# VH-VL binders against o27280: the designs that were tried, part 20

Target 1, 266 residues: o27280
Amino acid sequence: MDSMNVPEVLEIKRIVEESESVKTFIFSWDFRREVRPGQFVMVWDFRDEKPMSVSLIDPVRSEIGISIRRVGEFTDRVHGLSEGDLLGIRGPYGRGFELMGRDILLVGGGIGMAPLAALADEATARGMRVDALVAARTADELLFLDRLEAAGVNISTCTDDGSCGFKGFAHERLLTLEENHDMAAVCGPEPMMFQVMRILDERDVPAQLSLERYMKCAVGICGQCCLDDTGFRVCAEGPVFWSQELSRVREFGRYRRDPAGRRVPW

## First folded at step 1 (VH-VL)

Design cA12 (framework fv_cemiplimab)
Fold by ESMFold2-Fast, scan of step 1:
Structure cA12 (fold): chain C 266 residues (1-266), chain A 119 residues (1-119), chain B 107 residues (1-107)
Amino acid sequence: as target 1 above (266 residues)
Amino acid sequence: EVQLLESGGVLVQPGGSLRLSCAASGFTFSSYGMTWVRQAPGKGLEWVSGISGSGGSTYFADSVKGRFTISRDNSKNTLYLQMNSLKGEDTAVYYCARYGDWNEYFQHWGQGTLVTVSS
Amino acid sequence: DIQMTQSPSSLSASVGDSITITCRASQSISSYLNWYQQKPGKAPNLLIYAASSLQSGVPSRFSGSGSGTDFTLTIRTLQPEDFATYYCQQSYSTPLTFGPGTVVDFR
């Protein structure tokens, strides 16, 4: 069997508390299974399996990290685990981010900063200039600021309530900043990503956006991964997409699907 | 050591054109946004124009929009300001400056070059 | 456009004095406020960015404070080299705008 498709039972080596609702779980990793920023793994708690983006990639220490926000039964159970406990990990899966040029913009909302933190590490290690716009509802929900600062990343923050940095949304802050980037990577709530994509498109900055809600398509439900009525297939190219691909998708940022498959506004 | 050196400032007739240059050294030029800031004789500072590190995005003050063009040649570490349809009120010392992180402040400045448009 | 105002327009001081210069924005700019020093015939120098962050190499006698619409630059124990014009500048939105300047002269 392909080692990528068989869950490997790994010991939780270390847990970092990122915020009240987010923890990073760190595991020893065999880098013969190559992992790139923007890829995800399937995390198995011996009851359920869920896709999680990789937030730390450290080949020097032979470690990966997976950042998990507490939002439901599975994540509540995982948050209850301690160092030394076991989880099953399968992967990696999906299309990762591509780095190009010399300067990069990262725009992350909430837990969307997790895959972008891994990308920031790779970009800074390659000598790129990295600017990160980190957005959240409140200061307490801003993630990875210390890690980004330690890596030499230039940080701007914005919070909906004004408790840290610019008072407002990521796209509102982005409109007030001059672009000086060869590419951008964006991850967060779809309405935020849609607004950010439009601004970057108008500025002619190539952007890559990560659609977390479509990660399950990469592991076997590709017939249900259409983003528009023409049959664009997420499972073949996702979860990371270029902005030019998403600009023609009627559904992106405007609608989601309920459990019955009906379009509902965000 | 970051160095910025402006050149091209001369006396020009109203309605004329002029191109200013700024030669940069001591840093990775393509990694930083650049700007032009001017100062009329005896007056304060006025931001004129900005350009991204790649050259893909440009910005202008309303007073110069449509008349001035900012550009850069990253292979030559040089910033340019093309000034067309010059007016008396464009008379000023023009400073080249390098943005700091995320284009939020002007971290390094050149010595300036004087442009005089006939009264 | 965001308008910046400074108070006072000029002040006279002696070496050893502590002085304050105030900058006001016409709308909230959070902490996106920078301070520059300019001596006659010379280019401006960055002193403070993000309202309160001291630029590397700038003496610790300079400090900035404030957020929203009201900002202050303080120079403690004024030195001869500090006699100059000081400008605030907002980096919250384009067009980027400067205050009119405050001239600090010998008493």
Scores: ipSAE 0.005, ipTM 0.396, lowest interface PAE 15.2, mean pLDDT 83

Design cA13 (framework fv_cemiplimab)
Fold by ESMFold2-Fast, scan of step 1:
Structure cA13 (fold): chain C 266 residues (1-266), chain A 122 residues (1-122), chain B 107 residues (1-107)
Amino acid sequence: as target 1 above (266 residues)
Amino acid sequence: EVQLLESGGVLVQPGGSLRLSCAASGFTFSSYGMTWVRQAPGKGLEWVSGISGSGGSTYFADSVKGRFTISRDNSKNTLYLQMNSLKGEDTAVYYCAKEDYGDYEGWYFDLWGQGTLVTVSS
Amino acid sequence: DIQMTQSPSSLSASVGDSITITCRASQSISSYLNWYQQKPGKAPNLLIYAASSLQSGVPSRFSGSGSGTDFTLTIRTLQPEDFATYYCQQSYSTPLTFGPGTVVDFR
C-alpha cells in the first residue's frame, strides 16, 4: 500500500443496500480532487485498508459512492457500519476508462457493475448510446438496474440460473446481441472478462477491461500489483487496460497474486 | 440433502444406444455446470462431457465426440447423457458430478454421484 | 489434448508416513490443477482445487503445490483412511484430462 498519501477520515452520509451482499457507501467529496469512472480509492476501517472501485460520481451533489461486496472480515466489518460512522478514504488512484465513439457496450458481472455504473453516467451525460449487459448468478445479485434504467441505458440481463433475462453466462448472451458498437467496457470476474474479450476482438470492437487485484505497496513501489511478463502495475497502469494490452498478459484469466506476490488461482 | 443420483446403466449391444440420467437435489441446479466422468473396470478416471448451467455450452472428450450428447432439464433438476454407437471401450461406471466452475477457480468437481454401470458387450 | 502423468503409479506406506505424489502436464496449465481421492468401491472426492486450495472438510494433512507443468500432492501423517487411489486433473482447457492415478497401498 502507498502510505505517502494519508487517508482522509470521512463520515458515511448514506448507505444504499444494492443487494443482500452489496452496499454502496456515499460520502461528501470535494471535486477539486477529480474522480473518473474506473478509478479506485483505498478504504480504511482503522484496522485494514483495501481498494474499492468508485461506483457513483456526482459533482452536482458533491458526492462519491463506493460499492462493497461482503466477502470477508474487512468487508463484514464495513457492512456493519451505519450512517454517521467514519471511514478513511485515500485516493483516487489508477487509470480510468476512456470514452470514444458514439455507441458503447458495457458488460458487467456481479460487483463489476460498480465501476461500470459510474461510466454509464458519464457516457449518457456525453450523449452516447449505452447498451449494458448485466450478468449475475441469480436475479437478486443483478446490480444497478434501476440506476441504469433511470440514466436511459438499454439493458440486457443474464443469470446463470435463468431467474432474470437470458439463462446463461455473459459471453453466451453477448453472442446473441447486436455487434454494432464503437467501443466496449468490461468488468467482472477474470474468466468472464477473458471470454467476453475474445468475442469483442473477433467483432473488431475495441474494449477496455477493469482488472481489480490486490494492491500492496512498499513506500511507492508496488511489486505485488505487477502483471507477469509485462511489468505493468495495476495501481499505476491499471486497473483499466485495453484488450490489446491484456492479450499479452499470461496472468489474465489464469491466476492472481496475493499481497505477498505469490501466484494464486482465481 | 445435497446429492446426485445416476440411473440408466445396463448391458447394451455394440452399436446400440442408451440414455443416462442424473437427478440432483439440495442445491440450485441451474446455477452450476455439470459433468460426466467415466471409469472402466480397474482403470482410471476419464472426463467425458460437460454442460454449462444454462445448457448453452457443451463440451466433449475426443473419444465420444459425435456419438454422445449432453443435455439438462433445469425444471426437473436432471442431467442427461445420450450415448449412441456404443463400443466395447465405452464399458465403464459413469459418474455425474457438479462443477463448481465459477468465474474465478476453473473447473473442479465438488459433488459426485454414486455411479451407474454401463456394459457394452455382445 | 493436455496429457497428464503421475508418479509413482503405486506406492506402499505405513500409517504415520509422509508421502508425496507427483503430477506432470504435457504443457503449462498455470495452476489449474485439481486432486481427487477415490476409495475402493466409492466415487471420487475432491481434495484440492487450483493446485493448492484445500477443499472444505478435507484434513489439513493434505496439501498441494506447484504450477506450470509440475505439481505435487503431499500427505503428511498418513492415516488408515488415506489408503486410496489419487488422481490429478487439469482444468486449464477442454477436453479436461485426468492423470492415470497413484495407488497408495498399506504395507
Scores: ipSAE 0.000, ipTM 0.397, lowest interface PAE 15.3, mean pLDDT 82

Design cA2 (framework fv_cemiplimab)
Fold by ESMFold2-Fast, scan of step 1:
Structure cA2 (fold): chain C 266 residues (1-266), chain A 120 residues (1-120), chain B 107 residues (1-107)
Amino acid sequence: as target 1 above (266 residues)
Amino acid sequence: EVQLLESGGVLVQPGGSLRLSCAASGFTFSSYGMTWVRQAPGKGLEWVSGISGSGGSTYFADSVKGRFTISRDNSKNTLYLQMNSLKGEDTAVYYCAKEGYFDWLAFDIWGQGTLVTVSS
Amino acid sequence: DIQMTQSPSSLSASVGDSITITCRASQSISSYLNWYQQKPGKAPNLLIYAASSLQSGVPSRFSGSGSGTDFTLTIRTLQPEDFATYYCQQSYSTPLTFGPGTVVDFR
């Protein structure tokens, strides 16, 4: 690990409740340290450190936002914090999304919509046409719809249970959407991303996919971030990968790694 | 115990209609896409149709498009194939199969098949 | 539609032999290729998915390789239960397509 890579202790300026299980924590940020959509930071609660994608990038207000879903002990503790409390933030790390063309498709599943919301802000600010497919298990788990609408994004929704929009999975909904995009960006559960990637490959739409689960290393020297087939290190070369880079990775969307490095079912 | 059981295969006249059923047990049926694959006597495998776990998306081979319809009843754990305007070349054993856990277009569990004969 | 071809259409082998079967796609399908085994009068069994991933419960003597348009199934130290017909199937795009099959017979 790099000894000069020290967390900056930042005050929680504002907390936005996105859903019952998701909050966005907003901090003042010095944009002399650039942040791009798709990059992540390490969030330190003075006991544990976890990687979190940046979901808001606002140079005008000098703020960044980090959206966190409540899934375990660390996230439960962070959700218990209030405005004025302190967290350690280091980063940003990883390569962000690259925008190209005029028309882009965003496909987000659950909390995966968080880094895509930051990308949507940048794309619309550049005058691009943005179509977003927002997917979740239920209507209550659809995230950032108001923010995407305010940005001028064309929104399609789908829920597994049919409680909002198309009834079905993201890849099923994608088959009913326009086929002509210059690029796509995808973030969500890996099985969803794998299925979406296949459809985009069939349509010759280059896609960028974010692999958040592998963001464990701060500086890309940790072997845990290495993908099996290609040797890519998510924190050094990701978390964002082009679909052609992932199409040859046997574990992508199919299985994950346990602590011993063995392939296990999702 | 994961199991698929096809039924409904019989002799039908050209131009006739037939509905096949596939009863599923031992897994969460609504969480998996399903497919029909057929095999003419002494010939190879031919994919016929697929349906998503929710039933919201359906897919067909060109040879059956417009004539066959795939559907499912998740409350009864049953997959259906409605076959209309049957032709002699539709004669085959029809298998239902479940999408794989790791690859949704690889089929890991298959039924034993049901024979459909189209002849005058 | 993506056309799949297999070579050879049939082969004769003895127990203990190592055999290879090839599969070709009419266009690039990346690694989206599956292999199935079918014994006479029975339903197919999935052996390999994603070109090279061994299905749970399948013996390690089976292996797959390849990417793009050219793929190979290898069976090392052939056993009596391996005499069957083998099919490749592309999982890249609908309509899904199978190869014509390779019959592995006793010599």
Scores: ipSAE 0.006, ipTM 0.418, lowest interface PAE 14.4, mean pLDDT 83

Design cA3 (framework fv_cemiplimab)
Fold by ESMFold2-Fast, scan of step 1:
Order: structure tokens, then C-alpha cells, then sequence
Structure cA3 (fold): chain C 266 residues (1-266), chain A 120 residues (1-120), chain B 107 residues (1-107)
């Protein structure tokens, strides 16, 4: 661990309750230290430190926002905090999303909409057409719909229970959409991201996927950060990856090739 | 709030048949895949079968293919496992569990299990 | 079929200890690995899905890592309620398969 990299103690300026289980904590930020969508920070409550994606980047107001879902003891403690309380923030870290073309599809599941909300703001500011597929178990767990609407994003929703929008999963909804985008960005549970990636690959839409599991490796907390043994380093490259790169890694990890190019199980 | 309640486990002779049921409540049943996982006494977990939310796709472990069928009645919020040609090796506690993303393979809520004993 | 192995098969630990359980797949499963906890006489419960995603309601002392063939479950500062059997499970392809389990007993 980098001994010179100490968390900066910041005051919680504002808290936005996004849902019963998700809050966005807003801090004043000095943008001489640049932050981009897809990057994360380490949040320290003076007992434990956890990586959290940046969900709001507002240089005009000099603010960043960090959205946190209540899932365990650390996040329960942080959710108990009030405006005026202090948290340690270290970062930003990791590779941010890259924008290209004129049209972008965002596909987010649950808290995975957090980094995508920041990306939507940047894409819209660049004049891109932004379509967002927002997925959750129930209508009450759909995140950032008001922010996306305010930004001019075209929104499709899907819920497992059918309480808002399409009844079903993100990949099932995506199959009913025919628009071909210049790129996509995907963030959510890995099973959802895999299914979405496969559909986008079949449609020749380049996608970037954010792999939350690799955020700790980017700051040197975890020493075992490889997708395969070819020298590809997730901790140096993540958390955001292009789908074509991930597809090649997954094939190699599952199968090897003989001299004739035939796929052989390990 | 999510509840899964298995029933139907009894003592059955080898070669016999049995149907297990799993009553679901607290969520929109048809929006989730479902699965059966078993555990022989003192042994580990073994996946048995899975079914998609609509019931259109079914999956089986090699040990039960051709003998077991999985089905669901979404109007009754109930999952079934029809077990035929039972063997001593089928003796186990059978759990039903919920599968997010239509049989994606992780199981977020489990029932309490029902014991099936296959013996003469 | 994808075979799963776990090490150790059992371990003895005290409250406050930190422990590590390893899971290995016979072929690459990318990140499609889940961890479950089973307490004596109870049904299993999900701890971690997609190798490292913590299930809602699970204490942050549980963490998962790894990809490809090698995966790790770490429990920091063991609590009395953590003495249980832990299973890994691959969800990459059917048939879905579990590891043989690791029993965490009181020392």
C-alpha cells in the first residue's frame, strides 16, 4: 500500500436519498484533481475503507457525489451519517469510460446506474444521443430516473416484477430494442453484464463494462488481479474494459488452442 | 418477506415416484427462475434442476436426466419436482431456491428443505 | 462438467481470527462463482455472487476475489455466527456445480 496516499477528510455537504437502500453523498471537490465517469474513490469511515464509484461530477458547483447501497456493516454505518459529518475520501482511481461516436446506450442494473449517471451527464454535454436501459427488481429500486430525464436521456425501464416498464430482465428488454448505437456502457451484476455483452457483441456494438470487483486491485489492496495468465492485468487496466477485450480473455481462460487452431478444454 | 416452503418429502421404495412442491410468496413468482438443490445426509450440496421464469426452459444434472422433471404453475406461485425411478442415491434434503436473471445460476433465497428417503 | 474443489476441507478458528477459503474450477469460469454459507440444521444462504459482489444484508467482513480458475473467500474478524460450512458454486455452464464445502469449526 502507498504510505503517502492518505484519505482527505471531507464534510458531507448534502445527502440525497435515491431509494430505501441507496444514498448519494455529495462533497465539495477541488477539480484541479480531475475526476471522470467510471472512476472510483476509496471511502473511509475511520474504521474501514471501501471503493465506491463516483455518481456525480459537477465542476460548475465544485461537487462530486458518491452513491452507496446499504449491503453490510460498513455501508450501514455510512448510511447512519448526516449532513455535516466527516468521511475520508482517497482518489480518484481507475480507468474512466471512453466516449466515441454520436450515440450511446447505457445499460445499468441497480447500483450500477451510479457510474452511468455521471457518464450520461458527460455524454449529453457533448451532444450525444443517450439511450438508457435502467433495470431493477422493483420500481422503487430504479435509480436516477429524474437525473436522466433532466439531462435529456431517452429512458427505457425494466423491472423483474413488472412494476415499471418492461416486465423482465435487462437483456430481455434489450432484445426488443432495434437501435444500433456507436457504443454502449454497461454496469451492474456480472450475470446481467455478461448477457448484455453477448447481445451487443452479436450486434457489433462496442461496449465498455465496469467490473466493480477489480476496483480494490487498482489501489494495491489486492495482489491477485489477473483475468488469465497471458499477462493481462485487471488491476492496472480496470475497472472499465471493452467487451471485445473481455470476450478474448474469457475464451482463452475456458479453452486453449491446439496447433490447428481447434478449441481444446483445459 | 420472500418465503419458499417445500413439501412432499417422505419415505419411498426404490423404483417409486414422488412429487415435491415449493410454495412461493412475497415476490412476483413468474419474474424469477427457480431451482432445486439437494443435500444427502452428511454430504455437500448438489444442483438438481432449474427452470426459467416462464417455464419455457428446463435444465437438469446428469444424475437425474430422464428420471426427474421440473415444472411450475405461475398462477399458483408453485414450483414442482416430479421424481421417477427413485434410487437410494436420491436420498437427500431437497431445497428450492430463487434464481435471479432467469436461471443465471446464483440462488438468493432458499426454502427450509424437505427430506426424501429412498429405502426398502 | 466443471469440477469444483475447495481448500482446506476443514479448519479450526477462534472468534476474532481472519480466515481464507480457496475454491478452484477445473476450467476457466471467468467471474461466474458464488459463495454460500450453511449453518448446522439450516438452509444455505447466499454471501457473494459474481466472485466479489456482496449480497444485500451480508456483513462487510465477508469478501470474495479471483477470476478464471482460482477464487478466494475471506472472512475478517470471525464472529460466533460465522462457524458454519461454506460452499463455492460455478454458474458459468450447466450442470451447475458446487465445491465439496469447507467446515469452519470452533478451535
Amino acid sequence: as target 1 above (266 residues)
Amino acid sequence: EVQLLESGGVLVQPGGSLRLSCAASGFTFSSYGMTWVRQAPGKGLEWVSGISGSGGSTYFADSVKGRFTISRDNSKNTLYLQMNSLKGEDTAVYYCARVPYDSSGYFDYWGQGTLVTVSS
Amino acid sequence: DIQMTQSPSSLSASVGDSITITCRASQSISSYLNWYQQKPGKAPNLLIYAASSLQSGVPSRFSGSGSGTDFTLTIRTLQPEDFATYYCQQSYSTPLTFGPGTVVDFR
Scores: ipSAE 0.000, ipTM 0.376, lowest interface PAE 19.6, mean pLDDT 82

Design cA4 (framework fv_cemiplimab)
Fold by ESMFold2-Fast, scan of step 1:
Structure cA4 (fold): chain C 266 residues (1-266), chain A 121 residues (1-121), chain B 107 residues (1-107)
Amino acid sequence: as target 1 above (266 residues)
Amino acid sequence: EVQLLESGGVLVQPGGSLRLSCAASGFTFSSYGMTWVRQAPGKGLEWVSGISGSGGSTYFADSVKGRFTISRDNSKNTLYLQMNSLKGEDTAVYYCAKDRYSYGFDAFDIWGQGTLVTVSS
Amino acid sequence: DIQMTQSPSSLSASVGDSITITCRASQSISSYLNWYQQKPGKAPNLLIYAASSLQSGVPSRFSGSGSGTDFTLTIRTLQPEDFATYYCQQSYSTPLTFGPGTVVDFR
């Protein structure tokens, strides 16, 4: 029997082109190895290994999906693959989202909608009312709108350029929404998540936020996945954190780390 | 009852061609990658080629690229290795083996008993 | 190509001994290493995959460890059927490469 630390070499069953820069790679999956929304896997192209969030969890078809944005050499190589080609997958790793209450707000920016799309499917299946605020720079970069609509999600959009929905940023759109929710889940660029968290805290809405930065391995014993102040290890204790946990992390939303590990402003 | 059985190994002259077959039974053949591994007399193991369960992806060692092709017929549960432009260095026992995964290049859990190919004048 | 080396090339042991075989990769292969056993005149048999995972049906006296470039196969309480040749193999990138083998002979 394979353990979660043993890679399975999986054939790409289907590729969905989500946008010009994002593809979802779909694999057959043995659900004796459980996977939950918010968890990630290590994707191995036989040269390098990178962490990627699971964006589709479909036990009925026995499939998982992994959505990958083209941002560098590894992701460029993976984007060059075709159906029938091979990737190594190990995991899942990390703690997933927890659902509570009857109403959930999802706030996603760019590729951050990927883990939230999987969460939307689970929340809807549980009978929760799901509202999603989907943010991107332009209309062409809004992700998973058709999938969210098919799941019965109430969708609001915003784009920086005003090409779809509200013209502005996610937190600016959130300020114009007066609905309360029992919980929220947030994933996207760290400055966006910080602003959204602040607003949700003022409204007494407990939020879970997914941090996918600085993960270099799926084992939480190295410094590559640690957070400041609290000593959190993203791959062992995250990537999903409650807002009250993140409120004590000094660098969240204010600083990032460069390749040398130095703090730089967002 | 999982079994692999190779056939086709014979004596051939340099520059000749030969096709090896590997008959599979006892498992869902199309779900697993397959590989060919060879062993020259008195020498160690050398990987030759791999193929995914669907047959959509193939892989080759540099020493055989352009000369050998790997293929499979999933309706007949049979793996093939077509060997062209044979050299003396190709003399070996050729094993077929099943990958633990559907892809043909990772870890090989079931092996045939091998078929001997001799390339000599 | 990734080159694999094994140490020792051969060793002599008695039933009941514990033995260790090492395998080294010319570059980091993470944990993508397998161990095979081959008895004279027989096909290889998978013992360990992914550096440390025991293949189903393989006795627990076999264990694997290591990551990166340095790997170890350990056989505790050696049995008569364990006298064989052992090969490591990297699955990190194609072409796949095997070590040269370690022959375990009786004293």
Scores: ipSAE 0.000, ipTM 0.390, lowest interface PAE 19.1, mean pLDDT 84

Design cA5 (framework fv_cemiplimab)
Fold by OpenDDE, second read of step 2:
Structure cA5 (fold): chain C 266 residues (1-266), chain A 122 residues (1-122), chain B 107 residues (1-107)
Amino acid sequence: as target 1 above (266 residues)
Amino acid sequence: EVQLLESGGVLVQPGGSLRLSCAASGFTFSSYGMTWVRQAPGKGLEWVSGISGSGGSTYFADSVKGRFTISRDNSKNTLYLQMNSLKGEDTAVYYCARGPEYYDFWSGFDYWGQGTLVTVSS
Amino acid sequence: DIQMTQSPSSLSASVGDSITITCRASQSISSYLNWYQQKPGKAPNLLIYAASSLQSGVPSRFSGSGSGTDFTLTIRTLQPEDFATYYCQQSYSTPLTFGPGTVVDFR
């Protein structure tokens, strides 16, 4: 095992309220430990541990950010924390996004924009043209818009209720966009990703998609995040997958396994 | 020292198939995109195909799209070019070349193999 | 697709001369341009990347300039080993494309 598997207790340096349900926790980071957009860390509140995507990578300030959506007991506790409080962080883990080409399309839904925001920063910093389709249920749940705009990202929004941008789902908005890109990165609800992937495949746009699964060990040992029927471990071979890989994953877009290993439909 | 060694170039009939290989050494193979570039006798350079470090993304020139497949085995440090439905105009020396690292968008092909000759003739 | 052109197609020069080769793209490619040198029977060698960055190991007599659509390769003091064919190549978008090449011969 690598020393990176030992949790490091870090002080919350800053908290950014992204939305009513999402906060970004910023930590000092030693960049001798490399981290890539799309990778995740295990966040430990000294009671429980959960995987979270890295949403900010700032080598200049020596900081990383983790965006957490309030969805359960663990995240409720974390959202109750203040600047100066402590969290355990171990990682980073998993396969991050690969940047290729000149033009990149980002398609994110809800908290799925977290890793994509980090990817956008890197892509724009390297001179790539970035288009981002940001989706959410409502306008107030759209994430990172100001940050993306400041980075020079061309933003298109869509909301389920039409409160901002296109009224509808991400894949529906995507169908109205005619431009092709050299690569796409996708992260959000799996049904969204499934539909988006199909469209991108038809357009011959190479696509990477970040999956979410129950991950316990984060090091590919426990098998709790294995995907049917490939045996891919989301924590080891993912969480970022190419569309070609996901085409072989029977459960993708169909069901996931809960902590007890039971199949749960999307 | 970075080394690239192509192999597989032979004489083949039109409509035939051929697979080229490129053995790489001296660097972390999976960290680099790889490309095939060909040169017909007495002609200029033509980009044929590219593949990302992970192999998840592939790119092709229109002239070979649908006929050629690019792949790599990172465990073997080897790049492949599967050529099907070969035509006379595919006759060329085929070079494998190292592309930039994952996030180096400015760099060109900094290392090349010696090339392997593919001849398509009846 | 982005078409690349070069001028001249060939030129003759003497050792010690300063020469310039021009490359033009059919559309703006920012600074995503590379220059290669190729000698007969050999693989190409990268000289310049990102329009003006000198590749490691390449003599300082080689230099590149330009942005957008027009680019120039300059060899300030031509050496005997510099007689070769030179190609520009855009890396702005796929498909990647090369210029037709410029042959530099002995006068």
Scores: ipSAE 0.000, ipTM 0.489, lowest interface PAE 13.0, mean pLDDT 92
Fold by ESMFold2-Fast, scan of step 1:
Structure cA5 (fold): chain C 266 residues (1-266), chain A 122 residues (1-122), chain B 107 residues (1-107)
Amino acid sequence: as target 1 above (266 residues)
Amino acid sequence: EVQLLESGGVLVQPGGSLRLSCAASGFTFSSYGMTWVRQAPGKGLEWVSGISGSGGSTYFADSVKGRFTISRDNSKNTLYLQMNSLKGEDTAVYYCARGPEYYDFWSGFDYWGQGTLVTVSS
Amino acid sequence: DIQMTQSPSSLSASVGDSITITCRASQSISSYLNWYQQKPGKAPNLLIYAASSLQSGVPSRFSGSGSGTDFTLTIRTLQPEDFATYYCQQSYSTPLTFGPGTVVDFR
């Protein structure tokens, strides 16, 4: 019996409204059970259980935060909760980000900024120079800008519609940015991550990419974590992968799998 | 529809103080960084100060650092420039401008007010 | 601080001409360069941001190019309303700095 596999019922201490569609739920956490940026937890609303990335890791306040985008029935119910309400949390699970060198580039799309915000906190605490490219479809979907600013991060933005920053996609904006980084971390829609990975590979910048969407396998009852060509299981070997591991996976950036295991184009 | 209106420019004695205001309308004020740019009579443009949308980050030109402060009241859609220890060389038209975000310097100053004249003379 | 220079300081042109204004930064600023137009007695207007991106509502006869230290503003088929002073401005690093301006005069 592993204690990490048993849900702990925790009180919602604070809720931060990040945007119209995103909220961060903050809980007290005992840091004798370590949590690292890039790891996820299973969130249980006493009906369904879903994997969520940890977006805040604060040992000083003894708190963790979990950022949740409203996209379906489970997330709609969780968004309806208030401070003082209870949720089940188990974990953490998965492989976290590794930090190396002096300079890191973060590239986040939409809710993919959630795990990268936690990583930014750790990188700045280690004295690294942090550059973040924050991408979204529109200005109101750009996340964590105030938090990144407070952490001393050098911020670049882009929106598909041009409502904030560069008008265009993350990979187009990346082409206009400085090439000198010791490493990068990337999280967002898979097609965006694929395009970004290719540019970073050409620049010889080692990158780690987080595949948030494949975390349902943490409950051990589905094959959604399996990657084509390599057989990697995201919940067991990820969700964070080095770019050299993903460059050989034909599925990455081209198609995904539905609950029945069928290939679905991006 | 986007409008910026500066006010407060007057004649001030050297060593005096003055506060300029910029009233903004037609956009979500708190979502944009704001800037003060000045222009001395017959001279070019000089960036003076900038502030992020939240007010959490402020920036100053070397010529005004320690004498000027920038602030904003997002509930009133108003930007301020507090000018202390004024010198003759501070004489200029002061423009309020929207942008850059100050998180990201990619965009330029896309909307400007009409300016307010500050004269520092005895 | 990053210093900006412009060339020429002034030029005379006729309606229908194509003109070029250059801007140089004292150090590399990547593509963080904006161009503004200022008409006598009026506030400046943003023409181009990020070296080559045309601001919404600005006529397509205006174009920008360059990166690093050397930048160019081109106005093709000059119109009467284009007689103005033009400024470049770096947004790479604070303090933000403007060029000294280029006056475009009729004839």
Scores: ipSAE 0.036, ipTM 0.585, lowest interface PAE 7.3, mean pLDDT 86

